# Designs tried in a protein design chat: VH-VL binders against q8ixk2r445to577. Part 85

Target 1, 133 residues: q8ixk2r445to577
Amino acid sequence: FFGMLQNKGLTDYCFDYNPPDENQIVGHQVILYLCHGMGQNQFFEYTSQKEIRYNTHQPEGCIAVEAGMDTLIMHLCEETAPENQKFILQEDGSLFHEQSKKCVQAARKESSDSFVPLLRDCTNSDHQKWFFK

## First folded at step 3 (VH-VL)

Design cc14 (framework fv_recaticimab)
Fold by ESMFold2-Fast, scan of step 3:
Structure cc14 (fold): chain C 133 residues (1-133), chain A 119 residues (1-119), chain B 112 residues (1-112)
Amino acid sequence: as target 1 above (133 residues)
Amino acid sequence: QVQLVQSGAEVKKPGASVKVSCKASGYTFTDYYMHWVRQAPGQGLEWMGYINPNSGGTKYHQNFKDRVTMTRDTSISTAYMELSRLRSDDTAVYYCARYGSRYWYFDLWGQGTTVTVSS
Amino acid sequence: DIVMSQSPSSLSASVGDRVTITCKSSQSLLYSSNNKNYLAWYQQKPGKSPKLLIYWASTRESGVPDRFSGSGSGTDFTLTISSLQPEDFATYYCQQYYSYPTFGQGTKLEIK
């Protein structure tokens, strides 16, 4: 699968990666932004290793969650995907993070109109359902 | 030289259609989204929509959705904007513009095409 | 649509003056997750296409003179020309790209 990773509940919002410096792609938070269909900041690939890859720049970035955190950040991809970079895209659209045993949810950032993907306890909410467009 | 070159001025009657072209050169045409922005005489800038030259996918502003069509021809690096059922208030300069990175700011503009709709 | 309002609609100034143009957004253009303001400024001379001056509220485009500076965050932004030159008499537009693009109504900078 490849394309824009869109939320079922927040129907106008997509995964978006917009690093401050294209030469330093690693370490910044993945956000949610209006699905504009522009540029590769919203273009992701879901791989057979259960990675969500950002292929806009080299070296390729892979979405990860650090132990104890709930935010999604960009890491360098590895030959063998580490557990913190594995997301199971389930038939119902849930995006399950294997290492934490939590699901990716579209969430409002506190005291802000901004939205971000965060790890939350798995529910059957449409805000936890994702699809490639 | 990186540039966008647009077709020449048009004079149309109310109810007609106009098709403006925008030819890209000096860069990879399919790597950048092409937007259309118009400006009525003495007025400000109004965004109309965009086309992804790679996929052909489009997004139009609500004000234009029922009468604008954006297309492209990758073999000649040219984008097109067709506006139908013209009214006198469609008299404007029409610009094509390239977004300069992964964001919505415009780093490269065509020279503009004047469209006059007169009764 | 996000509404962009500019002030003043026009102003008269002399060469060497410091001029300030203001832009206000109907909602915040600051994306808290990346701490960036999705705002650009353009210059348009009569009969010409707009020219990008500033993006991300304060970053100058390559080739733009350092007398041009942008500042502000959230809903209130300013474009400053520190020492006005003859070639700076033009109309200036702010543009948001937090959502689908919208422009301010423009500020016409006229010679005194």
Scores: ipSAE 0.007, ipTM 0.587, lowest interface PAE 11.0, mean pLDDT 85

Design cc15 (framework fv_recaticimab)
Fold by ESMFold2-Fast, scan of step 3:
Structure cc15 (fold): chain C 133 residues (1-133), chain A 119 residues (1-119), chain B 112 residues (1-112)
Amino acid sequence: as target 1 above (133 residues)
Amino acid sequence: QVQLVQSGAEVKKPGASVKVSCKASGYTFTDYWMHWVRQAPGQGLEWMGYINPNSGYTKYHQNFKDRVTMTRDTSISTAYMELSRLRSDDTAVYYCARYGSRYWYFDLWGQGTTVTVSS
Amino acid sequence: DIVMSQSPSSLSASVGDRVTITCKSSQSLLYSSNNKNYLAWYQQKPGKSPKLLIYWASTRESGVPDRFSGSGSGTDFTLTISSLQPEDFATYYCQQYYSYPTFGQGTKLEIK
């Protein structure tokens, strides 16, 4: 699967990666932004190794969660995917992070119109359901 | 040349509907979402909504969603914005616009369509 | 909606002057994760469509003269014209794209 990774509950929002420097893409948080339909910074690929790859640039980036954190960060992809970079895309659209046993949820920042993907306890909420478009 | 060309000026009576067209040329019509923005005389710009020309999906601003309909015809690279139940305060210039590259700032605008609502 | 406020509403200036226009947002337009401000500036002449001048608060659109510059971060932004030319008399608008687009009320730049 590949394309824009869109939220079922926040239907206008997609995974988005807009790093400060196009030449140094690692270490920054993945955000949610209004879907724009043209790929690029919102184009992701779900791989057979259970990675969510950002392959707009070389070398390819992979979404990861650092130990003890709930935020999704861009790291460099490895030949063998480490556990912190593995997500199970389930049939109901849930993105389950195997290492933490939590699900990716679209979350609103307090007193803000901005949204970010965060790890939360798994629920049947539409805010935890994702699909490629 | 990359261009958006809109239909001509309209004069309508209160309660009528108006349908504005926006024809794209010089780029792949289905690759960019088409937005609509209006401007009342002497006033600022007001975002109305968008259409995804590939899927047909639309999103309207809360202020317009009970009266506006956005459509497209991919065979002629044309987007449409229809506003119903017109009031005198709908008198405005209506613009179609394409978002800039990958974010919702607008790098390409139509020339505008003047809609006058008067008895 | 994020509210955008511009000041002044109108400004009189002469050719060759340095002009500054201010834009304030009701909330921060900065994503700290990418250090980008989701703010654009437009120029509009009577009877014409808006023309994009600046995006990301300070990046000039292709073909825009270097006398136009944008600055600021978070909630306070400025558009500067360093040496005003006759063709610069127009209305200027700021726009946020941090969320669904909203525009300032405009600043009309008039000949003194």
Scores: ipSAE 0.145, ipTM 0.759, lowest interface PAE 5.0, mean pLDDT 88

Design cc16 (framework fv_recaticimab)
Fold by ESMFold2-Fast, scan of step 3:
Structure cc16 (fold): chain C 133 residues (1-133), chain A 119 residues (1-119), chain B 112 residues (1-112)
Amino acid sequence: as target 1 above (133 residues)
Amino acid sequence: QVQLVQSGAEVKKPGASVKVSCKASGYTFTDYYMHWVRQAPGQGLEWMGYINPNSGYTKYHQNFKDRVTMTRDTSISTAYMELSRLRSDDTAVYYCARYGSRYWYFDLWGQGTTVTVSS
Amino acid sequence: DIVMSQSPSSLSASVGDRVTITCKSSQSLLWSSNNKNYLAWYQQKPGKSPKLLIYWASTRESGVPDRFSGSGSGTDFTLTISSLQPEDFATYYCQQYYSYPTFGQGTKLEIK
């Protein structure tokens, strides 16, 4: 399925990706921003390969977690999804990163009122529950 | 013809309520959150809150949370802002505004509705 | 709330002058992962609605003359009008959208 990926606990916030250069999709962190309802930079697709794709621009980006990191960054999608790009969207809304065995949580990045999705130990918190709108 | 057209000026007594309308045209009403911003005479701009026209979900600034109600009617592409228990310091121009380019800077504004609260 | 402070509160200038208006935020408006500053500038003429001039600190809105430019990063931002025209006499506001919107108190640009 596809749409805006919204947090159940942090209800005003959606996955957001808007790099400074639309021709350079790779390498920037996925953030959480106030949901705007228009799609585009907040429009993601969950695929049968367990990818979260950003396909507003080309080439298509796939959300990944690099080794040793807990941040979600944009990588290029591959013909076969690598393990670092696989997220299991569970029935309870948890977004489970298979390679790390951790869940995506809406978290405050700094003391600056900014929020980002981060990998954390899995809990039953609403901050770890996501749904497509 | 992308525009927001607001209702006319209102004069109210202290303790009354006022309901301002904002009619959208030229774009899909349910695709953009509608924000409300006010400006007291000679003062700056103050954000009051928003409504998601698709869901009806609202978020109000702390300063207005106990007195403001935002609603919409999707059949006529109109948003409403009602402010109750009016005080003289609520005298202001009230604007509806649409955010621009998917972030909460405002690229489209209504013409403003002057609300005067006097005894 | 993120507090926005503008300076000066007012200034007088003549047609043809270079004018600068500053805006300071109580916290950084720069998002390190996308390198964007969540800052906009508006122009408001008496009796009229605000008009968007600049977003992302330095991107001009369509139809805004080249004489308007925005600069700065983090907590310190500047709006510059390179050669003031008669229609530019107005009040200017900065606005952050890093969080829920807040505005500076405004800078009134008056004819000298």
Scores: ipSAE 0.057, ipTM 0.729, lowest interface PAE 5.9, mean pLDDT 88

Design cc17 (framework fv_recaticimab)
Fold by ESMFold2-Fast, scan of step 3:
Structure cc17 (fold): chain C 133 residues (1-133), chain A 119 residues (1-119), chain B 112 residues (1-112)
Amino acid sequence: as target 1 above (133 residues)
Amino acid sequence: QVQLVQSGAEVKKPGASVKVSCKASGYTFTDYYMHWVRQAPGQGLEWMGYINPNSGYTKYHQNFKDRVTMTRDTSISTAYMELSRLRSDDTAVYYCARYGPRYWYFDLWGQGTTVTVSS
Amino acid sequence: DIVMSQSPSSLSASVGDRVTITCKSSQSLLYSSNNKNYLAWYQQKPGKSPKLLIYWASTRESGVPDRFSGSGSGTDFTLTISSLQPEDFATYYCQQYYSYPTFGQGTKLEIK
């Protein structure tokens, strides 16, 4: 399915991709921003390969987590999804990153930072629960 | 070309309702959110809420949530904002404004509709 | 709500002057991950609707004269008019879009 990927705990915030340079779509961090539902920067597709695709541009981008990191960044999609691009959207809304065995949480690295999606140990927190709207 | 045209001025008594229209032309009506912003005489701008013209989804500011209804008619590219149980402090110019598909800054505004609430 | 404060509330300047209007937010408007400040500036002339001048704190809207520029980051922002023209008589508003929109109270610019 596809749409806005919204957080249950941080109500009204959605996955958002707004890179500094619109001509260079790959290599930047995914953020959280107020859900607006008007596509492009907040329109994602969850695929049968367990990818979260940003498909408003060509080539398509896929959300990934690099080894040792806790941030979500945009990579190029592959014909066969690599393990770092696989997220299991579970029945309870948890978004489980298979390779790291951690869950995506709406969180801050420092108290002065914006909320962003980060990998954290899996908990029952609503900040770790996501749904497509 | 690309414009938002609002309905004319209204004079209402306290307790009445007012419904302001905003007709879009020159662009695809369903591609942009329509926001409503008001301005009391001599005062600043106050955001009221928005509607997604494609889906009909609405989000209202807490101050207006119990009295405002935003709707649209895609067949005539027109958005509506109805404010009920009017008070004298609802006297203001009411603007419709479109939000672009990327982020929440307003690149196009209607001319405004003056609503006066008096006895 | 994020509170936006502008200063000064009003000012008078002569044609050709450099004018600076400031805007302060109650919290940072910067997403450090994308290095963007979620701030816009508008011009409103008497009896008219607001007109977008600047977005992303420093990006000028198409058709806006280059004498208008925006700067700043985080909580402190400025709008500069490098050489004031008679048509610049107006009230200027900053607006944050980091969260649901809120506006500054406005700065009224009068040409002497």
Scores: ipSAE 0.215, ipTM 0.781, lowest interface PAE 4.1, mean pLDDT 88
Fold by OpenDDE, second read of step 4:
Structure cc17 (fold): chain C 133 residues (1-133), chain A 119 residues (1-119), chain B 112 residues (1-112)
Amino acid sequence: as target 1 above (133 residues)
Amino acid sequence: QVQLVQSGAEVKKPGASVKVSCKASGYTFTDYYMHWVRQAPGQGLEWMGYINPNSGYTKYHQNFKDRVTMTRDTSISTAYMELSRLRSDDTAVYYCARYGPRYWYFDLWGQGTTVTVSS
Amino acid sequence: DIVMSQSPSSLSASVGDRVTITCKSSQSLLYSSNNKNYLAWYQQKPGKSPKLLIYWASTRESGVPDRFSGSGSGTDFTLTISSLQPEDFATYYCQQYYSYPTFGQGTKLEIK
């Protein structure tokens, strides 16, 4: 699967990665932004290693969850996907993070009008449903 | 002024552990990853790993992953590197170095901590 | 790991000489999206910490004399000192940060 990763509940919002410095491709938080399909900021790939890759070009970035965190952070992809970079996109649209046993949910960023994907306890909420478009 | 100040020299026996500290000042500690690099006498530089001070997330080189533990205390802007099960070939100068979110190179280094492992 | 190989491992030169140190990476350090080479050079004097000289393969760090220059792209890089000064005798290291950091083995520049 590849393309825009769009949320069902938060209508018209997609995964978005736009680091402030193009020379720094990792270490920043993945956010949600209106789906526009332009550029590379909203292009992601779900791989056979259960990675969510931001960039298909070297160096490749893969979404990771750091220990103790509930945010999605861009890391470098590795030859063998580390446990904190493994996700399961289920048939029902839920995006499950294997290591934390939590689901990715579209949520409002604190003290902001912006939105971010966060790890939360898995529910049947449409805000935890995702699909590639 | 922006600087990293490390703890003093250590002398250890084989099998022991050593914990080196690195205190940051002059900048926001949590804005930079803290890396650890060591250098055996007369040898080159060897990367050991890093810690993200914000989350405590660590990435270790596979050569050290079973023996090294990197931690931090954000309240005092201090990073720690503990190396266990020491052996003679762990004798080296250990450096902390910052690795910024905008810069993937080491623009700031600690003064180094000499760790000597001898029976 | 990306392997960095420097050449030579050591060399002797005199004050005023032009010196070139080479560094080769096992894979390209050029990122196509920004056309930047993820390569840095450091200087280390005995008993001192490494000092950053060059980053992005060719950009001098603040305070670094003009006689130091970096060049190259992809897998082949060079550090050049146009006219050696007494304070330039030291060991030099290249380092890639395209992936997790790795260093060249170093080049010791000694006085002839």
Scores: ipSAE 0.096, ipTM 0.739, lowest interface PAE 2.4, mean pLDDT 92

Design cc18 (framework fv_recaticimab)
Fold by OpenDDE, second read of step 4:
Structure cc18 (fold): chain C 133 residues (1-133), chain A 119 residues (1-119), chain B 112 residues (1-112)
Amino acid sequence: as target 1 above (133 residues)
Amino acid sequence: QVQLVQSGAEVKKPGASVKVSCKASGYTFTDYYMHWVRQAPGQGLEWMGYINPNSGYTKYHQNFKDRVTMTRDTSISTAYMELSRLRSDDTAVYYCARYDSRYWYFDLWGQGTTVTVSS
Amino acid sequence: DIVMSQSPSSLSASVGDRVTITCKSSQSLLYSSNNKNYLAWYQQKPGKSPKLLIYWASTRESGVPDRFSGSGSGTDFTLTISSLQPEDFATYYCQQYYSYPTFGQGTKLEIK
């Protein structure tokens, strides 16, 4: 699966990553932004290693969840996907993080009008449903 | 308590190799990346690279990529930095330091290992 | 690499003095998406490892006295010690983590 990763509940919002430096693409938070289908900031790939890969730059980045955190942060992809970079995109649209046993949910950023994907207890909320477009 | 304890001082000849160890305690070793930074006598701090203790993935500064090897043994929460083909300007105190993997600031440092390279 | 330039390289001061150290980066350390500056300050005493003082340009690390403060944004940053104490004589370093880590050359604070 590849393309824009769009949320079902938060209509018209997609995974978005815009690193501040094209030569240093890791260490920043993945956000949600209106799906625009332009540029490279919203192009992701779900790989056979269960990574969510950011394929716009070399070396490529992979979304990770750090210990004790609920945010999605871009790390470098590795030869073998580390545990904190493994996600299961299930048939029902839920995006499950294997290590934390939580689901990715579209949420409002603290004290902001912006949105971010956060790890939350898995529910039947459409805000936890995702699909590639 | 949370700490990093490094191996003792080393004296080496030019052309030799040195391997410094850094043992972590008081926290989960694999939850933090381990960086290495050195400091020549009377000089500033120079970043060498880092290792992901979970996977063993490494990133080296280009000034060291052909001479440095960073490894880890998760069973004893220990990181290693090996520098080969030593020369006199490699004389320095070598530090291991952890950081939050999102942000490269260092909240915990080892005590440092003095490596002296001399004929 | 992002180049960090500190000023001054050395400074003499007395106990009780207000001390200011500046750090300039070759490019902005402000990330527009989170409005944070990827800048840290460290203190290093002779024969000891560096100690984290400030991160995000202005946030004090736990246990750091409130006489230490960080300010600035973009490319210009400042570390201020409001009232110098005897234990504050040391070398101070700024460090950016907007990209792979680089450090300023250091500022040695000596007793006058």
Scores: ipSAE 0.022, ipTM 0.630, lowest interface PAE 7.0, mean pLDDT 91
Fold by ESMFold2-Fast, scan of step 3:
Structure cc18 (fold): chain C 133 residues (1-133), chain A 119 residues (1-119), chain B 112 residues (1-112)
Amino acid sequence: as target 1 above (133 residues)
Amino acid sequence: QVQLVQSGAEVKKPGASVKVSCKASGYTFTDYYMHWVRQAPGQGLEWMGYINPNSGYTKYHQNFKDRVTMTRDTSISTAYMELSRLRSDDTAVYYCARYDSRYWYFDLWGQGTTVTVSS
Amino acid sequence: DIVMSQSPSSLSASVGDRVTITCKSSQSLLYSSNNKNYLAWYQQKPGKSPKLLIYWASTRESGVPDRFSGSGSGTDFTLTISSLQPEDFATYYCQQYYSYPTFGQGTKLEIK
């Protein structure tokens, strides 16, 4: 699959990668932002290796779980995907991170309309359901 | 030349509906969301909602959700905003607007359509 | 909605003056992950549509004169015109795009 990775619960929000410097593509947190429909910084590919690849940048980035944290960051893709970069897109739309046994959830930061994808205990919440558009 | 051209001024009675058009040219109409923003006389700008011209999907601000309908006709690159059950406080200039930098700030605006609601 | 407050509501100035207008948001417009402020500034002349001046709080739109500059971060933002020109008399609006768009109430810049 490829396209904009949109949240079912936050219906207008998509995975978005907008690093502070276009020349420093890796190491920054993936955010959720209002879907703009133009691909580019919201365009991702789900691969047969269970990766979520950022196809707008070359070399391609891969979404990874930040070590010791529940946040998702951009990392360089490896020839063989490491476990922290593998997400199982399940039939119900959940993104399951097998290494941690947690699901990716659209989460709101305190007292703010800023949203980010975070690892949380798996539930049947629409905030944990994702689809490519 | 990239531009948005809106329909002419309208005068309506309270309770009526108004439908404003916005014709796009100089770019691929279906590649950009079309937003609607209004401005009451002597007042600031107020975002009303948007339409995705490719899919027809719409999102309306809560203040307008019960009365606004946004549509488009891709064959003529035109977006429409219809506001029903008009009140005197709906008197405003209505703008269509879009962006080309992937974020919801607006670098291209229509010239505006004045809608006057009076009895 | 994120509430945007501008001050002053109006300002009288002369050609050549340095003018400053401020914009305050009810919550931070900074994504710490990318260090960007989701804030834009517009100029609107009577009977005309708004014109984009600044985006990302401090990035000047192509074609906008160097005398316009934006600054600030988080909740407090400033638009500065370093040496006011006759064509600059207009109303200025800030807009947040951190969430669904909201605008300040405007600052009218008038001839002294």
Scores: ipSAE 0.370, ipTM 0.818, lowest interface PAE 3.4, mean pLDDT 89

Design cc19 (framework fv_recaticimab)
Fold by ESMFold2-Fast, scan of step 3:
Structure cc19 (fold): chain C 133 residues (1-133), chain A 119 residues (1-119), chain B 112 residues (1-112)
Amino acid sequence: as target 1 above (133 residues)
Amino acid sequence: QVQLVQSGAEVKKPGASVKVSCKASGYTFTDYYMHWVRQAPGQGLEWMGYINPNSGYTKYHQNFKDRVTMTRDTSISTAYMELSRLRSDDTAVYYCARYGSRYWAFDIWGQGTTVTVSS
Amino acid sequence: DIVMSQSPSSLSASVGDRVTITCKSSQSLLYSSNNKNYLAWYQQKPGKSPKLLIYWASTRESGVPDRFSGSGSGTDFTLTISSLQPEDFATYYCQQYYSYPTFGQGTKLEIK
């Protein structure tokens, strides 16, 4: 699977990575933005190691969740995926983060009208359903 | 090189439908969302909706969703916008425009199609 | 919808003048985690389609002369033309792309 990771509930929103500094692409938060169909900042690959890779720049970035956090951030990909970078894409579209036992949900950013993917308790909400386009 | 070419001017009576075409060239048609924006005489720009040319998925502004249909034909790299039950206040220039990730703004516009609705 | 308001609605100026057009949004267009403002500026000449001038509030599109500059953040934005040229007489529009696109009502720049 590869392409734009689109949300079923927020139908027009896709995973997006657009860090403030183009020269330091790791360590910043993954956001949700209107899907544009162009790839690039919205182009991700789901791998056999259960990683969500950002393959537009070198070195390759992998989405991770740091201990105690609920935000998705960009880390450097490793030869063997660490547990904090593993997401199980289920048949129903859920993205399950095994290490935390939580699901990725499209959510409104606190004190803002922006949307971001956040780890939340798993529900059958369409806001927790994702697919590649 | 990259361009959007629209169909010619149309004159319609109230209650009729109009279908405007937008032919893309110079890029991969299915890689960019195609938006439609209109402009009434002497007035500003009004967003109507978009189509994802790859999937056919559409999103319409609430003001138009009861009357607008956006489609595409990937074999000829052409997008279409059909507006039904025309009113005199639908008189406008209708533009197609490409929405790209680099800009996240409309970087390429068609030349516009003038639609006049009069009795 | 995010409402965009431009001022002035029209402006008379002479070649060589410095002109300023302002744009205000009903909510912040700054996405705090990437520190980018989702705001664009367009130029439209009579009978022609709009042309993209500025995106990300301050980044000039390729081929746009450096006399055009964008500034501002959050809800208040400005387009400046430092030394007006004859080809710059046109209508200017701001547009937000923080959500579904909405445009300001336009500022018509006229020969004085």
Scores: ipSAE 0.024, ipTM 0.680, lowest interface PAE 7.4, mean pLDDT 87

